# VHH binders against EKC/KEOPS complex subunit cgi121 (cgi121): the designs that were tried, part 67

Target 1, 174 residues: EKC/KEOPS complex subunit cgi121 (cgi121), of Schizosaccharomyces pombe (q9p7j3)
Amino acid sequence: MILPLFPETQVHVFVYENVSNCAAIHEQLISQNPIYDYAFLDAATILYKKQVYSAIIRALEDRRDEQMKTKTIHSEVILSLSPKTEISSAFRQFSMTKKSKNIVVVKIDSKLTEEEEFERLDKLVEGNRVEFSDEELQKLIDFKVLKKNYKLDPSTLENPLASILSSIALRGYS

## First folded at step 9 (VHH)

Design yf24 (from yd49 with R31S; framework vhh_7yz9_2)
Fold by ESMFold2-Fast, scan of step 9:
Structure yf24 (fold): chain B 174 residues (1-174), chain A 120 residues (1-120)
Amino acid sequence: as target 1 above (174 residues)
Amino acid sequence: QWQLVESGGGLVQAGGSLRLSCTASGFTFSSYAMGWYRQTAGNEREWVALITKGGSTTYADSVKGRFTISRDNAKNTVYLQMNSLKPEDTAVYYCTARGYSKYYPTEDYWGQGTPVTVSS
């Protein structure tokens, strides 16, 4: 995928369910293994495709403007999902853990096609790939986690999209 | 306060072997993943090998099967055994300790580098 405001930036998003090797992946992530240079998100925290794309756009804007707060573009995507600018909270809230079961994986700046990236990821992730769609994401979300991460009340939880997108877009401006 | 000191570099003929060592001080070595990178003039640093605190190893495709990374936590030392060396392996080799807080990546620690020259 190519974003209109970032036409030279290749973006791929993959969703895996029933992942059995999250502990092994997590060990590689905390070791900063370059082979694992992706944003690995816990699918329990992601409800919409637009949520992921909004975080990607925010991260790319921060990179363009030389305002990144984290070490890599992929860690900046994780930060950008959070409603506030505290790095430790963002990773605790959205990054996959050794206990995760379903994950969303984002790759930015790939020089490979989506199919080639999938072949590489299939060697790293022991799970079932599903379509990156709102329908599939809604099967994997944990609404208690979503409510806590975005500070949603019961009325907002019935239609949370606007609140989530506003939180991502306006992070650090209030 | 912290230091990473590389040694073992030098001149070697193609097909030869070298063992690089990197000794750490000033931090809890056993808590860090350790890696090796290399750099030639005019190019960015290229990752070579990584060993996790649990001992899992990974390698760049260009060195897989020829290089072996290992660690000795009692000596606070990480090693890179380099076999079947090629002229293309000529570079300055850097040791790194991979920085990570409880939740997110932090600054890495880097050594000053040790030069390796492989001649035909």
Scores: ipSAE 0.665, ipTM 0.873, lowest interface PAE 1.3, mean pLDDT 90
Fold by OpenDDE, second read of step 10:
Parts: C-alpha cells; sequence; structure tokens
Structure yf24 (fold): chain B 174 residues (1-174), chain A 120 residues (1-120)
C-alpha cells in the first residue's frame, strides 16, 4: 500500500488472531532482532483502520521533519497511537505483550509485495491471518482497554473515531 | 559506562576460519542480547548475527550455515565463529549490545571493530 503523501514509502498491515507464540515474538523484539523489524500491536487496542493509518502517517511525518521521538519508524508508529508523550506509556498501552492473543503487524519501508511480506511474516507468527478491516478489528477489540487508552466517556464511546484521531493528532499539544 | 572490545580479526585465505571475540564491561551482560555487524568502506553497516539473552540465535542469509554466534556469560564475552570464509566477508566487524528499556528499545552500544580480510 502507498500513502498519498508518502509515495516513496510502501506500507503493509496484517492482522492475526489466535496467535500462540506472542511470548516468543516478544522475546525477539526486546532483543531487537532485525528479522522482527515490524510494529507489533495488540489488536485489543485497535478499533479502526484509520486509527492505524493515522498513527503511521504521524510517524512518517515525524521522520520527514526529523522529529522522531523513538529509535525506529516502527516504534514511532506505536508512540503515535498514544495520546501520551511518554514512550513507555505508549508501548504499555498499544504494543503486543507476551499475553496478547490477537495482533496487528505494521511494516514500513517494505521492499516486498504484500504477498511476499506476508510469506516472510508468516514464518514468524503462529496464528490465523484475517482481513485488515474495521469489521475484523471490531471482533478483536477490548472496549475496556480502548476506553482507558483514549479516556473515552459514554458519549464519545458511541462513535469514538473522532476522539481517537484527535488524540493521535494532538499528542503533545494538550 | 558501557564498553565493548572486539578481537580476533586478521588476514585469512578463502575457505579459512576465524573466531572473533567481544568482551563487555560496564553493564549486566547476561541481561542483554548481543550481536555482530560488519561494514565495508562506503557502505552501511549490515547485520550478521544475533544471540538473545536466552541463547536463541539468528543469522543473516549471507552467513547462515557458515557463521556461529555464541556467548559465555561468565566471561562477559560473545563470539563469532566464522567458517568457510569468502572474499565478500571482508569487512570491519563490530560487536553490539542491544539496549532495551523496560518497554521500548533504546540506543545500541558498539565496539571499535576488528578488521577481517579474506584473500582469494
Amino acid sequence: as target 1 above (174 residues)
Amino acid sequence: QWQLVESGGGLVQAGGSLRLSCTASGFTFSSYAMGWYRQTAGNEREWVALITKGGSTTYADSVKGRFTISRDNAKNTVYLQMNSLKPEDTAVYYCTARGYSKYYPTEDYWGQGTPVTVSS
């Protein structure tokens, strides 16, 4: 996938459910294994495609403007999901954990087609790939976690997209 | 302060072997993943091998089956056994400690490097 404002950057997003080896993946991530050069997100924290895209765009903008706060573009994606400026908080809120069951995987600057990237990633993730869609994400979301992460109240929880996107966009401004 | 000191580099004929060592100090060695990178003049540093704190190993495709990374926590040392060396393996080899905070990755630490030259 190519984003309109970033035509030179290819992005892929994958969703896995019933992942059995999140603990093993997590071990590789804390080791900063180059083979695992992805953003691994807990699907329980993701409700919309636009939420993911907004974070990706924010991260790419930060990189473009040489304003990245984290070490890598993928870690910046994770940070960009959070309304908080603290990196540790962002990772605690949105990154895959050892206990995760469903995950969203983001690849930035891919040199491969979506199919080729999937084949590569499929060797690392032991789970079932599902469609990257609002419908599938809605099946995996934990609304308690979502509410906590974005401080949603009953009125905003009915249609939380605007609140989520505002939180992402305004991080560091309020 | 974190410190990494590489050794074992030198000149070797194609098909030969070398064993690189990297001794760490200034941090809890056993708590961190260790890796080897290599770099030639004018090119970017490329990943060669990684060993986790738990002992799991991974390799770049270009060295898989020929190189072996290992660690001795008692000696605060990581090793790179290089067999069946090729001229294209010629580079300065760098040891790295993979820094990580509780929740997120931090900056890596590097040694000064040890040169490896493989002649035809």
Scores: ipSAE 0.685, ipTM 0.875, lowest interface PAE 0.6, mean pLDDT 94

Design yf25 (from yd49 with R31D; framework vhh_7yz9_2)
Fold by ESMFold2-Fast, scan of step 9:
Structure yf25 (fold): chain B 174 residues (1-174), chain A 120 residues (1-120)
Amino acid sequence: as target 1 above (174 residues)
Amino acid sequence: QWQLVESGGGLVQAGGSLRLSCTASGFTFSDYAMGWYRQTAGNEREWVALITKGGSTTYADSVKGRFTISRDNAKNTVYLQMNSLKPEDTAVYYCTARGYSKYYPTEDYWGQGTPVTVSS
C-alpha cells in the first residue's frame, strides 16, 4: 500500500484469526525483540480498514513533524488509534494482550515485499491469515470494546465510522 | 543510580571463544529483558541476542548457532558466550536492559561497551 501523503513509505497490514501463541508474542513485544518490530493490535478494537490507515497517517505526520510521543513508529500507530494522547491508556485499549485471539499487525518502513513479510510473520504467529478487509474485520470486532474506546452513544454506534476517524484525526485538539 | 558494567572483551584468534558478562545494579534486574548489541566503526548498532524475563532467547542470523545468551538473576548478570569467532565479529559489544512500563516499551538502559577484536 502507497499512502498519497507518504508515497515513499511502505506499509503492510496483516490480519490473523484464532491465534494460539499470543502470550509468547506478548512476551517478545514487552522485551522489545527487534524481530517483533510491528504494531500488534487486538482485532477486537478494529472495525474498518480506514481506522487503521487513519492511525498510520497520524503516526507518520507526528514522525515527520518530530512530535512522536512514543519510542517507535509502530508504538505511535497504537497511540494514534486512541482519542486521547495518554500512552498507557492507548496500549491498554488497542494493543494485543496475552488473552487476545485475533490480531491486526502493521509494518511501516518495510524493506521486504508483502509476500516476504507474510513468510516472516508466519514463523512468529500461530494463527490463520485472513484478508485485510472491512468484511473480515467485522467478524472479529467486539462492539462493547469499540463503544468504550471511542465513547460512542447509541445513535453514533449505528454508523460509527465518521466518529472514529474524527477521534483519530483530531486527537489532542479537543 | 543504575549501572550496567560489561567485562570479558579482548583479543582472540579466529575460531576462538570469549565470554562477555554484564552486571546490573540500581534496578530490579529480574524484571527486565536483557540484550546484546554490537557496533563497528562507521556503522549503526546492530542487535545480536536477546533473553526475555522468562528466559526465552533469540539471536541475529549472523550469530545463530555460535553465540549463546544466558542470565543469572541471583548475580544480576547476563552473559554472551561467543564461540567459533570470525574476524567480522570484531566490534564494541553493548549490554542493554530493555525498558518497559507495565503496558508498553520504554527507554533502554545501556552499558558503556566492551571491545572485542578477532584476528585472522
Scores: ipSAE 0.664, ipTM 0.869, lowest interface PAE 1.3, mean pLDDT 89

Design yf26 (from yd49 with A33G; framework vhh_7yz9_2)
Fold by ESMFold2-Fast, scan of step 9:
Structure yf26 (fold): chain B 174 residues (1-174), chain A 120 residues (1-120)
Amino acid sequence: as target 1 above (174 residues)
Amino acid sequence: QWQLVESGGGLVQAGGSLRLSCTASGFTFSRYGMGWYRQTAGNEREWVALITKGGSTTYADSVKGRFTISRDNAKNTVYLQMNSLKPEDTAVYYCTARGYSKYYPTEDYWGQGTPVTVSS
């Protein structure tokens, strides 16, 4: 996938359900293993494709403007999902944990082809790959987690998309 | 103040072996992933090997089967055993400690590097 505003940036997004090795993946992530240089998100926190794309765009804008607050573009994607600019809160809220079951994985600036990334990632993740679509994401979301992370009230839960996208775009002001 | 001190580099003939050591001080070594990178003049640092705090090891394809990374937490030391050395392995080798806060990646620590020259 190529973003119109960043046409030279390769973006791949993968969704895995029923992942059995999250604890092993988490160990690699805390050791900053270069092979695991991806944004590993807990699928319980992601409801829409647009939510992920908005965070990616914000992270790329921050990198372009030399305003990144984290070490890597993938860490910046995780931060950019949060309505607040506090790094530890963003990771606590959106990052995969050793107890996660379903994950969303984002790769930016791949040196590999999409097929090579598919092959590599399928070997790292012991789970079932599903389509990156709103339909599949809606099967994996935890609405209690979503409500807490974005401070949604009952009136916005019926159609939270606009609130979520505004929170990502206006991070630091709400 | 933190410190990483590399040793064991030098001149060796192709097919030979070297063992690099990196001793850490000023932080809790056992909580960090430890790695080795190498750099040739005019090029970016290339990842070589990593060992997690739990002891899991990962290698770059170019060194897999020839190099072995290990750690001794009691000595705050990480090792790189380099066997079947090739002229292409000639580089300055850097030790790194990979930090992680409870929730996110933190700053990495780097050593000053130790040169390895492999003659053909």
Scores: ipSAE 0.471, ipTM 0.769, lowest interface PAE 2.5, mean pLDDT 88

Design yf27 (from yd49 with A33T; framework vhh_7yz9_2)
Fold by ESMFold2-Fast, scan of step 9:
Structure yf27 (fold): chain B 174 residues (1-174), chain A 120 residues (1-120)
Amino acid sequence: as target 1 above (174 residues)
Amino acid sequence: QWQLVESGGGLVQAGGSLRLSCTASGFTFSRYTMGWYRQTAGNEREWVALITKGGSTTYADSVKGRFTISRDNAKNTVYLQMNSLKPEDTAVYYCTARGYSKYYPTEDYWGQGTPVTVSS
C-alpha cells in the first residue's frame, strides 16, 4: 500500500483468526525480539480498515514531525489508535495479549514484499489468515470493547466510523 | 545509578575467538532481556543476539552458529562468545538491557561499547 503523504513508506496489514500461540508471541514482544518488529493488535478492537489506516497515518505524521511518544513506529501505531496520548492505556486497550484469539498485524518500513512478509508471519503466527477487509474485521470485533475504548454512546453505535476516525485524528479532543 | 560495563574486546586474527562480558549494576538484572548490538562507523546499531529472562536465545543470521549468548544472573553478567571471527565482525559491540513495562516497550539501557577488530 502507498499512502499519498508518505509514498516511500511500505505498509502491510495482515489479519489472523483463531491464533493459538498468542502467549508465545507476547513473550517475544516483551523481549523486544527484532524478528517480531510489528504492531500486534487485538482484532477485538478493530472494526474498519480506515481505523487502522488512520492510526498508521497519525503515527507517520508524528514520526515526520519528530513528536513520537513511543520507542518505535509500530508502538506509535498502537498509541495512535487511542483517543488519548496515554501510552499505558493505549496498549491495554488495543495491543495483543496472551489471551487474544484474533489479531491484526501491521508492518511499516518493510524491505520485503507483501508475499514475503506473509511467509515470515506464517512461521510466527499459528492461526488462519483472512482478508484485511471490513467484512472480515466485523466478524472479529467485540462491540463492548469498541464502545469502551472510544467512549461511544448509543446514538453513535449504529454507525461509529466518523467518531472513531475523529478520535484517532484529533487524539480525542480539539 | 544504573550501569552496564562491557569488557573483553580487542584485536584478533580472522578465524579466532573472543568472549565479551557485560556486568550490570543498579537494577534487577534477572528481570531484563539482555542483548548485544554492534555498530560500524556511519551505520546504525545492528542486532547481534539476545537472551530472555527465561534463558531463550535468538541470533542475527550473520552470526548464527558462530556466536553464543549466555547469562549468569548470580553475577549480573551477560556474555557473548564469538567464534570463527571474520573481518566483517569488526565493530564496537554494545551490551543492552531491554526495558518493558507491563504493557509496552520502555527505554533500553546501553553500555558504552567495547571495540572488536578482526584482521585478515
Scores: ipSAE 0.404, ipTM 0.728, lowest interface PAE 2.3, mean pLDDT 88

Design yf28 (from yd49 with Y100F; framework vhh_7yz9_2)
Fold by ESMFold2-Fast, scan of step 9:
Structure yf28 (fold): chain B 174 residues (1-174), chain A 120 residues (1-120)
Amino acid sequence: as target 1 above (174 residues)
Amino acid sequence: QWQLVESGGGLVQAGGSLRLSCTASGFTFSRYAMGWYRQTAGNEREWVALITKGGSTTYADSVKGRFTISRDNAKNTVYLQMNSLKPEDTAVYYCTARGFSKYYPTEDYWGQGTPVTVSS
């Protein structure tokens, strides 16, 4: 995808269900292995495509403005999903863990085509790739996790999109 | 407090071998993934090899099959065995300890570098 505010930035988003090797992937992520330079998210935390794109846009804005709080653009995407500025909290809430079953993977500034990234990721992730769509994401979300991460009350939880997007866009501006 | 000291660099003929060592002091070596990077004149630093806390190894395509990374936790040392060296391997080689705090990546620690020159 091409983002209107960042037309020169290549963005790819992939969704995998029933992933069996999350513990192995997690070991590579904590080692900062360059081959695993992606944002690996727990799909239990993602309800909408717009949620992911909002976090990507916020991370790219922070990079443009030289205000990144984390080491890499992919880490900044994970931070940007959180309504808080606390890095440890954001990673606990949104990053994949050894126990994750379904994941969302984001690549920014790829030097490869989308098809080449698919081929590369399919070798790293032992799971079934599904379409990055609201329909597929809604099958993988955990509403209890979503409620806790964004502090949603029952009325907001029925239609949470605007609240989630506002939380991401306005994070840390107070 | 933290220190990474590289050794073993030097001049070698194409087709030869060198073993680089990097000894850590001032921290618990066994808790860190360790890596090697190199920088050639006029080029950006490039990754060469990584070994995780658990001993899993990964290599850049350009060195795969020729270089071997290993570690000795009792000696707080990581090694890079370089075989079948090519002139293109001429670079300053840097040892790194990969920073990670509970849930997220932090700043890496780097050695001062050791030069390797491969003559044709």
Scores: ipSAE 0.659, ipTM 0.872, lowest interface PAE 1.2, mean pLDDT 90

Design yf3 (from yd49 with T58V; framework vhh_7yz9_2)
Fold by ESMFold2-Fast, scan of step 9:
Structure yf3 (fold): chain B 174 residues (1-174), chain A 120 residues (1-120)
Amino acid sequence: as target 1 above (174 residues)
Amino acid sequence: QWQLVESGGGLVQAGGSLRLSCTASGFTFSRYAMGWYRQTAGNEREWVALITKGGSTVYADSVKGRFTISRDNAKNTVYLQMNSLKPEDTAVYYCTARGYSKYYPTEDYWGQGTPVTVSS
């Protein structure tokens, strides 16, 4: 995929529903197994493609400017989804957990093609791959989680896109 | 203050074996996943092997079947048994303890490195 401001950066985003091995994946993530070097997000937290892209762009900007707060570009994507720069809170809010059922997986700077990453991830993730689209994401979102993570009031829940994007873009500035 | 102290490196002929050891102090060893990385001149560090807190092991494809990682929690030590060594295994080998909080990666601990030279 091509991103504004970073057209040279290779980005792949995958969505899996009904994942049965999240506990096993989580164990590999806490062990920092290099095979699992991806951003593994709980799909309950993601409503729009633009939400993911905005977090990726923010992470890439922070890497470019040598201002990353976390160790990897993938962990920086997770942090960048949060409206606040508190790293433990961001991971608790957006990262996959042992109890997750649906996940969004982001790979940045892959040496593999998208098709090769599909083959690799299908071996790691025991679930059904679906299209990365607003339509599919909206089937997996948990609006209670979204409201809590972005501190949305009831009036903004009907059309939260602008609030979410502003929260991501302005993280750490106010 | 924490320490990771590697030992066991040296010069060996192709086809030979070496056993690397890494002893930890200053932190609760049993809570950490432990790994080995290696670095050749002009290249970034590459991962070699990992052993989780539960004892599960994972290996890079280049060493699978030849290297064995193990740990002894009573001695705060992680080992890398290297068999059937090849000239391509020549590198400085680094021991690492992988830091993780409840939710996110934290600082890793790294040893000073131990050189391994495999002659043809």
Scores: ipSAE 0.466, ipTM 0.773, lowest interface PAE 2.1, mean pLDDT 89

Design yf32 (from yd49 with K102D; framework vhh_7yz9_2)
Fold by ESMFold2-Fast, scan of step 9:
Structure yf32 (fold): chain B 174 residues (1-174), chain A 120 residues (1-120)
Amino acid sequence: as target 1 above (174 residues)
Amino acid sequence: QWQLVESGGGLVQAGGSLRLSCTASGFTFSRYAMGWYRQTAGNEREWVALITKGGSTTYADSVKGRFTISRDNAKNTVYLQMNSLKPEDTAVYYCTARGYSDYYPTEDYWGQGTPVTVSS
């Protein structure tokens, strides 16, 4: 199972590079179009698979405990990536924008299989699908964005995983 | 204070047409995406159609090709043109305005609903 703490919750994560229609997707997201009910993240902000999984686990814990601050589990994933609890700041820091080029897309509680979600997303996203792996993510990250979002110093940038995971887990307690 | 007022529902025979209207007041209509949902007794509300502030439209698969959503910003009104109606379209239809803050909404508005009955 991908999430030991939530073994019956299916999670799909997709990565797209060279996306040409981010402005169109963004318009659908701010309109709450149900077809676009996913967490659309700017890949410039994501360095590790564990970073995404930690945010998903935090969002699922908040849903279980009836402590969600946003309207959907997918919005809660975006909020959970941020070291602060301010919704607007989290979305500015981590969500896809009209100018994004590479994106990470998260789906929780799909009624569809992973393959069916791939087929659906490939119709919505005009870009090249790549493997959700640390290797592929490290090709797309912007280290200046990562440093700013997590308040990392230069020495931490050489091995930032523990610092990022701690920031996600301790959101609201720092 | 805000309002969404639906009209145009009623009884129609299968294969017929109806046009639903929803007029908004108390907020800046042109800044909101507008949508239609429907609900049958004992079931959750089902999304039907959405129109963005820019005029882009999307539809649920069950109504695609039969229903058309449109808006008139000068009249603060959103419409749902329903053609080739089926008994399965029988429901209470709700108008909604979708708010936003940055990426996601801060507030949504809902109408009280208008009933549509399609007879065989």
Scores: ipSAE 0.520, ipTM 0.807, lowest interface PAE 1.8, mean pLDDT 87

Design yf33 (from yd49 with K102G; framework vhh_7yz9_2)
Fold by ESMFold2-Fast, scan of step 9:
Structure yf33 (fold): chain B 174 residues (1-174), chain A 120 residues (1-120)
Amino acid sequence: as target 1 above (174 residues)
Amino acid sequence: QWQLVESGGGLVQAGGSLRLSCTASGFTFSRYAMGWYRQTAGNEREWVALITKGGSTTYADSVKGRFTISRDNAKNTVYLQMNSLKPEDTAVYYCTARGYSGYYPTEDYWGQGTPVTVSS
């Protein structure tokens, strides 16, 4: 996907299933190890490619406008997935945890090619890489988590895309 | 008011050594991860080394095995011991402190930088 407002920004998104070392990765993230400068998301919270891209676009818009609420673009992507502006809540709802099994990893402003980032991440993540596609994401989603995070009623769960995208785009605009 | 004051930079011949120091004031040093970044003329600032609150260290591939980061919480000081210096290490070196609220970064502090020139 091309980002029309940010054509010079390099964006890479990776999906891993059956990850066995999430606790170790989480430790490195808490320790602020710069090698782990990525947005690590729990795949249980992501249903569509467009959901991830909408959060990336929102984070890039907030960076452009000098309105970021967190200190890194990757942290801002995690915040931007939330329909609320509560930072701690967003991280509890969307970021990977020690108990995560499947993850979505976002890299913005990479100095490396996509292939080189794959090689780096494959050394950090002990899991099986799968295609970043709606089909693969829909195998990993937890609909109870999705419903709770976006406050979806039972009728919208059957086709939640518009509600999710609206929530991401309109966060903070009440 | 917070401050990070770097010292120890200067001129050195290739193969030589320098020790950089960074003394912090105005915040609780022991609660922050401390790091060193450098900026070479014409290039963006790049990460060099990090030491966590618990003392765990990580290094950029370009300096691994040559540089050692350490901290002394009693003196509110972080150090970078630079050995086997190369002309490519010529840069302005910046001390950093990063605070977290839980697991997300909330604050950054930066020093003014100290220049290091390696000749050959």
Scores: ipSAE 0.014, ipTM 0.313, lowest interface PAE 7.0, mean pLDDT 85

Design yf34 (from yd49 with K102T; framework vhh_7yz9_2)
Fold by ESMFold2-Fast, scan of step 9:
Structure yf34 (fold): chain B 174 residues (1-174), chain A 120 residues (1-120)
Amino acid sequence: as target 1 above (174 residues)
Amino acid sequence: QWQLVESGGGLVQAGGSLRLSCTASGFTFSRYAMGWYRQTAGNEREWVALITKGGSTTYADSVKGRFTISRDNAKNTVYLQMNSLKPEDTAVYYCTARGYSTYYPTEDYWGQGTPVTVSS
């Protein structure tokens, strides 16, 4: 996908269900293995494609403005999903864990095509690839986790998109 | 204070072998992933190999099948066995202990580097 404000930035988003090796992936992530330089998100926290894209746009804005708080653009995407600017809280809320079963994987500034990234990720992730679509994401979301992460009440939970996007866009700003 | 000391570098002919060693002190070695990077003049450090605290190994494509990383926790030492060396492997080799917590990157520990020259 091409982002209008960042037309030179290549973005790939992948979704895997029934992942059996999350503990192994997590070990590589905490080991700073360069092969695993992606944003690995728990799919239980992601309801919409627009949610992921909003976090990507915010991370790219922070990089452009030299305001990143984390080491990599990929960790900045994870931070940017959170309505709070606190790094450990954001990772606790949105990052995949050893116990995750379904994941969303984001790659920014890939030197590879989407097909080549799929081949690479399929060697790292022991799970089933599914389409990055609102329909597939809605099968994997945990609404209790979503409600807690974005402080949603019953009046917004039926249609939370605007609230989620506002939380991401205005993170730490007001 | 912490320390990483590399040894085993030197001059070798193409097709030869070298074994690099890196001994750690001043921190709990067994809790860290250990890696090797290399650098040529005018270039950024490039990753070569990594071994996790659990013993899982990964390699850069350029060295896969030729280099082997291993560790000995009793000796606080990580090794890089380099076989079938090529002139393109000429670089200063750096040992690193990878400080990454579950939620954020931490400072990495780095050795001073050991030069490897592979003659054509």
Scores: ipSAE 0.405, ipTM 0.755, lowest interface PAE 2.2, mean pLDDT 87

Design yf35 (from yd49 with E107D; framework vhh_7yz9_2)
Fold by ESMFold2-Fast, scan of step 9:
Structure yf35 (fold): chain B 174 residues (1-174), chain A 120 residues (1-120)
Amino acid sequence: as target 1 above (174 residues)
Amino acid sequence: QWQLVESGGGLVQAGGSLRLSCTASGFTFSRYAMGWYRQTAGNEREWVALITKGGSTTYADSVKGRFTISRDNAKNTVYLQMNSLKPEDTAVYYCTARGYSKYYPTDDYWGQGTPVTVSS
């Protein structure tokens, strides 16, 4: 995918359900294994494609402006999903854990095609790939997690998109 | 404070072997994943091998089958056994302890590097 503000930046997003090896993946992530240089998100936290793209755009803006607060562009995506600029909170809220079951995986600056990245990820992730679509994401979301992460009240839960996107765009500045 | 000290580099003929050692001090070695990187003139640092806290190992494709990474937690030491060396393995080899807080990646610890020269 090409982003209008960042047309030279290649972005790939993958969704896996029923992942059986999250503990093994997590071991590699905390080891900073270069093979696992992706943003691994818990799908329980992601409701919309636009939510992921907004976090990617924010991370790319922070990199462009030399304002990244985390070590890598992929960790900056995880931070950018959070309504607050607090690294530990963002990772606790959005990053996959050894107990995760469904994951969203983001790759930025890939030199590979989407199919080539899928072939690499298929070797790392023991689960079923599904389409990156609002319909598939809505099957995997945990609304209690979403409400807590974005501090949604009952009135916004019925149409949370605008609130979520505003939280991402205004994090650390509101 | 913390230190990583590499040893075991040197000059070797193609087809030969070297064993690199890296001894850590000033932090709890057993809590860290350990890795080896190498750098050749004019190129960025290239990952070679990684060993996790649990002992799982991974290797770059260029060294798989020839190099073996291992660790001895009692000695606070990580090793790289390098077999069937090629001239293209000539580089400065760096030991690293992979920084990670409870939730997120932090800066790595790095050694000063040890040179390896493989003669054709």
Scores: ipSAE 0.677, ipTM 0.876, lowest interface PAE 1.2, mean pLDDT 90
Fold by OpenDDE, second read of step 10:
Structure yf35 (fold): chain B 174 residues (1-174), chain A 120 residues (1-120)
Amino acid sequence: as target 1 above (174 residues)
Amino acid sequence: QWQLVESGGGLVQAGGSLRLSCTASGFTFSRYAMGWYRQTAGNEREWVALITKGGSTTYADSVKGRFTISRDNAKNTVYLQMNSLKPEDTAVYYCTARGYSKYYPTDDYWGQGTPVTVSS
C-alpha cells in the first residue's frame, strides 16, 4: 500500500489472531533482531484501521521532519498510537506483549509486495491471518484497554474514533 | 565502560574458514543479545548474525548455512564460525551488543572490528 502523502514509502499492515508464539517474537524484538523489523501491536488496543494509519502517518511525518523520538520508524509508529509522550508508556499501552494473543503487524519501507511481505512475516508469526478491517479489529479489541489508553468516557465512547485520532494527532501539542 | 574486543580476522583463501571472537566487558553479558556485522569501505554496515540471550540464532541470507554464531556466557564471549568463505565476505567484522529494553530498541555498542580478507 502506498500512502498518498508518502508515495515513496510502501506500507503493509497485517492482522493475526490466535498467535501462539508471541513470547518468542517478543524475545526477538527485545534482542533487536533485524529479521523482526516490524511494528508488533497488541490487537486488543486497536479498534480502527484509521487508528493504525494515523499512527503510521504521524510516524512518517516525524521522520520527514527529523523529529522522531524513537530509534526506528516502527517504534515511532507504536509511540504515535499513544496520547502520551513517554516511549515506555506508549509501548506498555500498545505494543505486543508475551501474553498477547492477537496482533497487528505494520511494515514500513517495504520493498516487497503485500503477498511477498506476508510470506516473509508468516514465517515469524504462528497464528491465523485475518483481514485488516474495522470489522475484524472490532472482534479483537478490549474496550477496557481502549478506554484506559485514550481516556474515553461515556461522552466519547459512542464515537471513539474522533477522540483517538485527536489524541494521536495532538500528542505533544497540549 | 562497555567494551567489545574482536579478534580472529585475517587473510584466508576462498573456501577456507575463520573463527572470530568477541570478548565483552563492562556489562552483564548474559543479559544481552550479541551480533556480528560487517562493513566494506564506502558501504553501510551489514547485519550478519544474531544470537539472543536465550541462545536463539538468526543469520543473513548471504551467510546462512556457512556461518555459525555462538556464545559462551562464562567467558563473556561471542563467536562467529565462518566456513566456506567467499571473496564477497571480505570486510571488517564488528561485534555488537544490542541495547536491552523491555519494549523498544536502545543503543548498540560496537567493538573496533577485525578485518577479514578472502582471496580468490
Scores: ipSAE 0.326, ipTM 0.732, lowest interface PAE 1.3, mean pLDDT 92

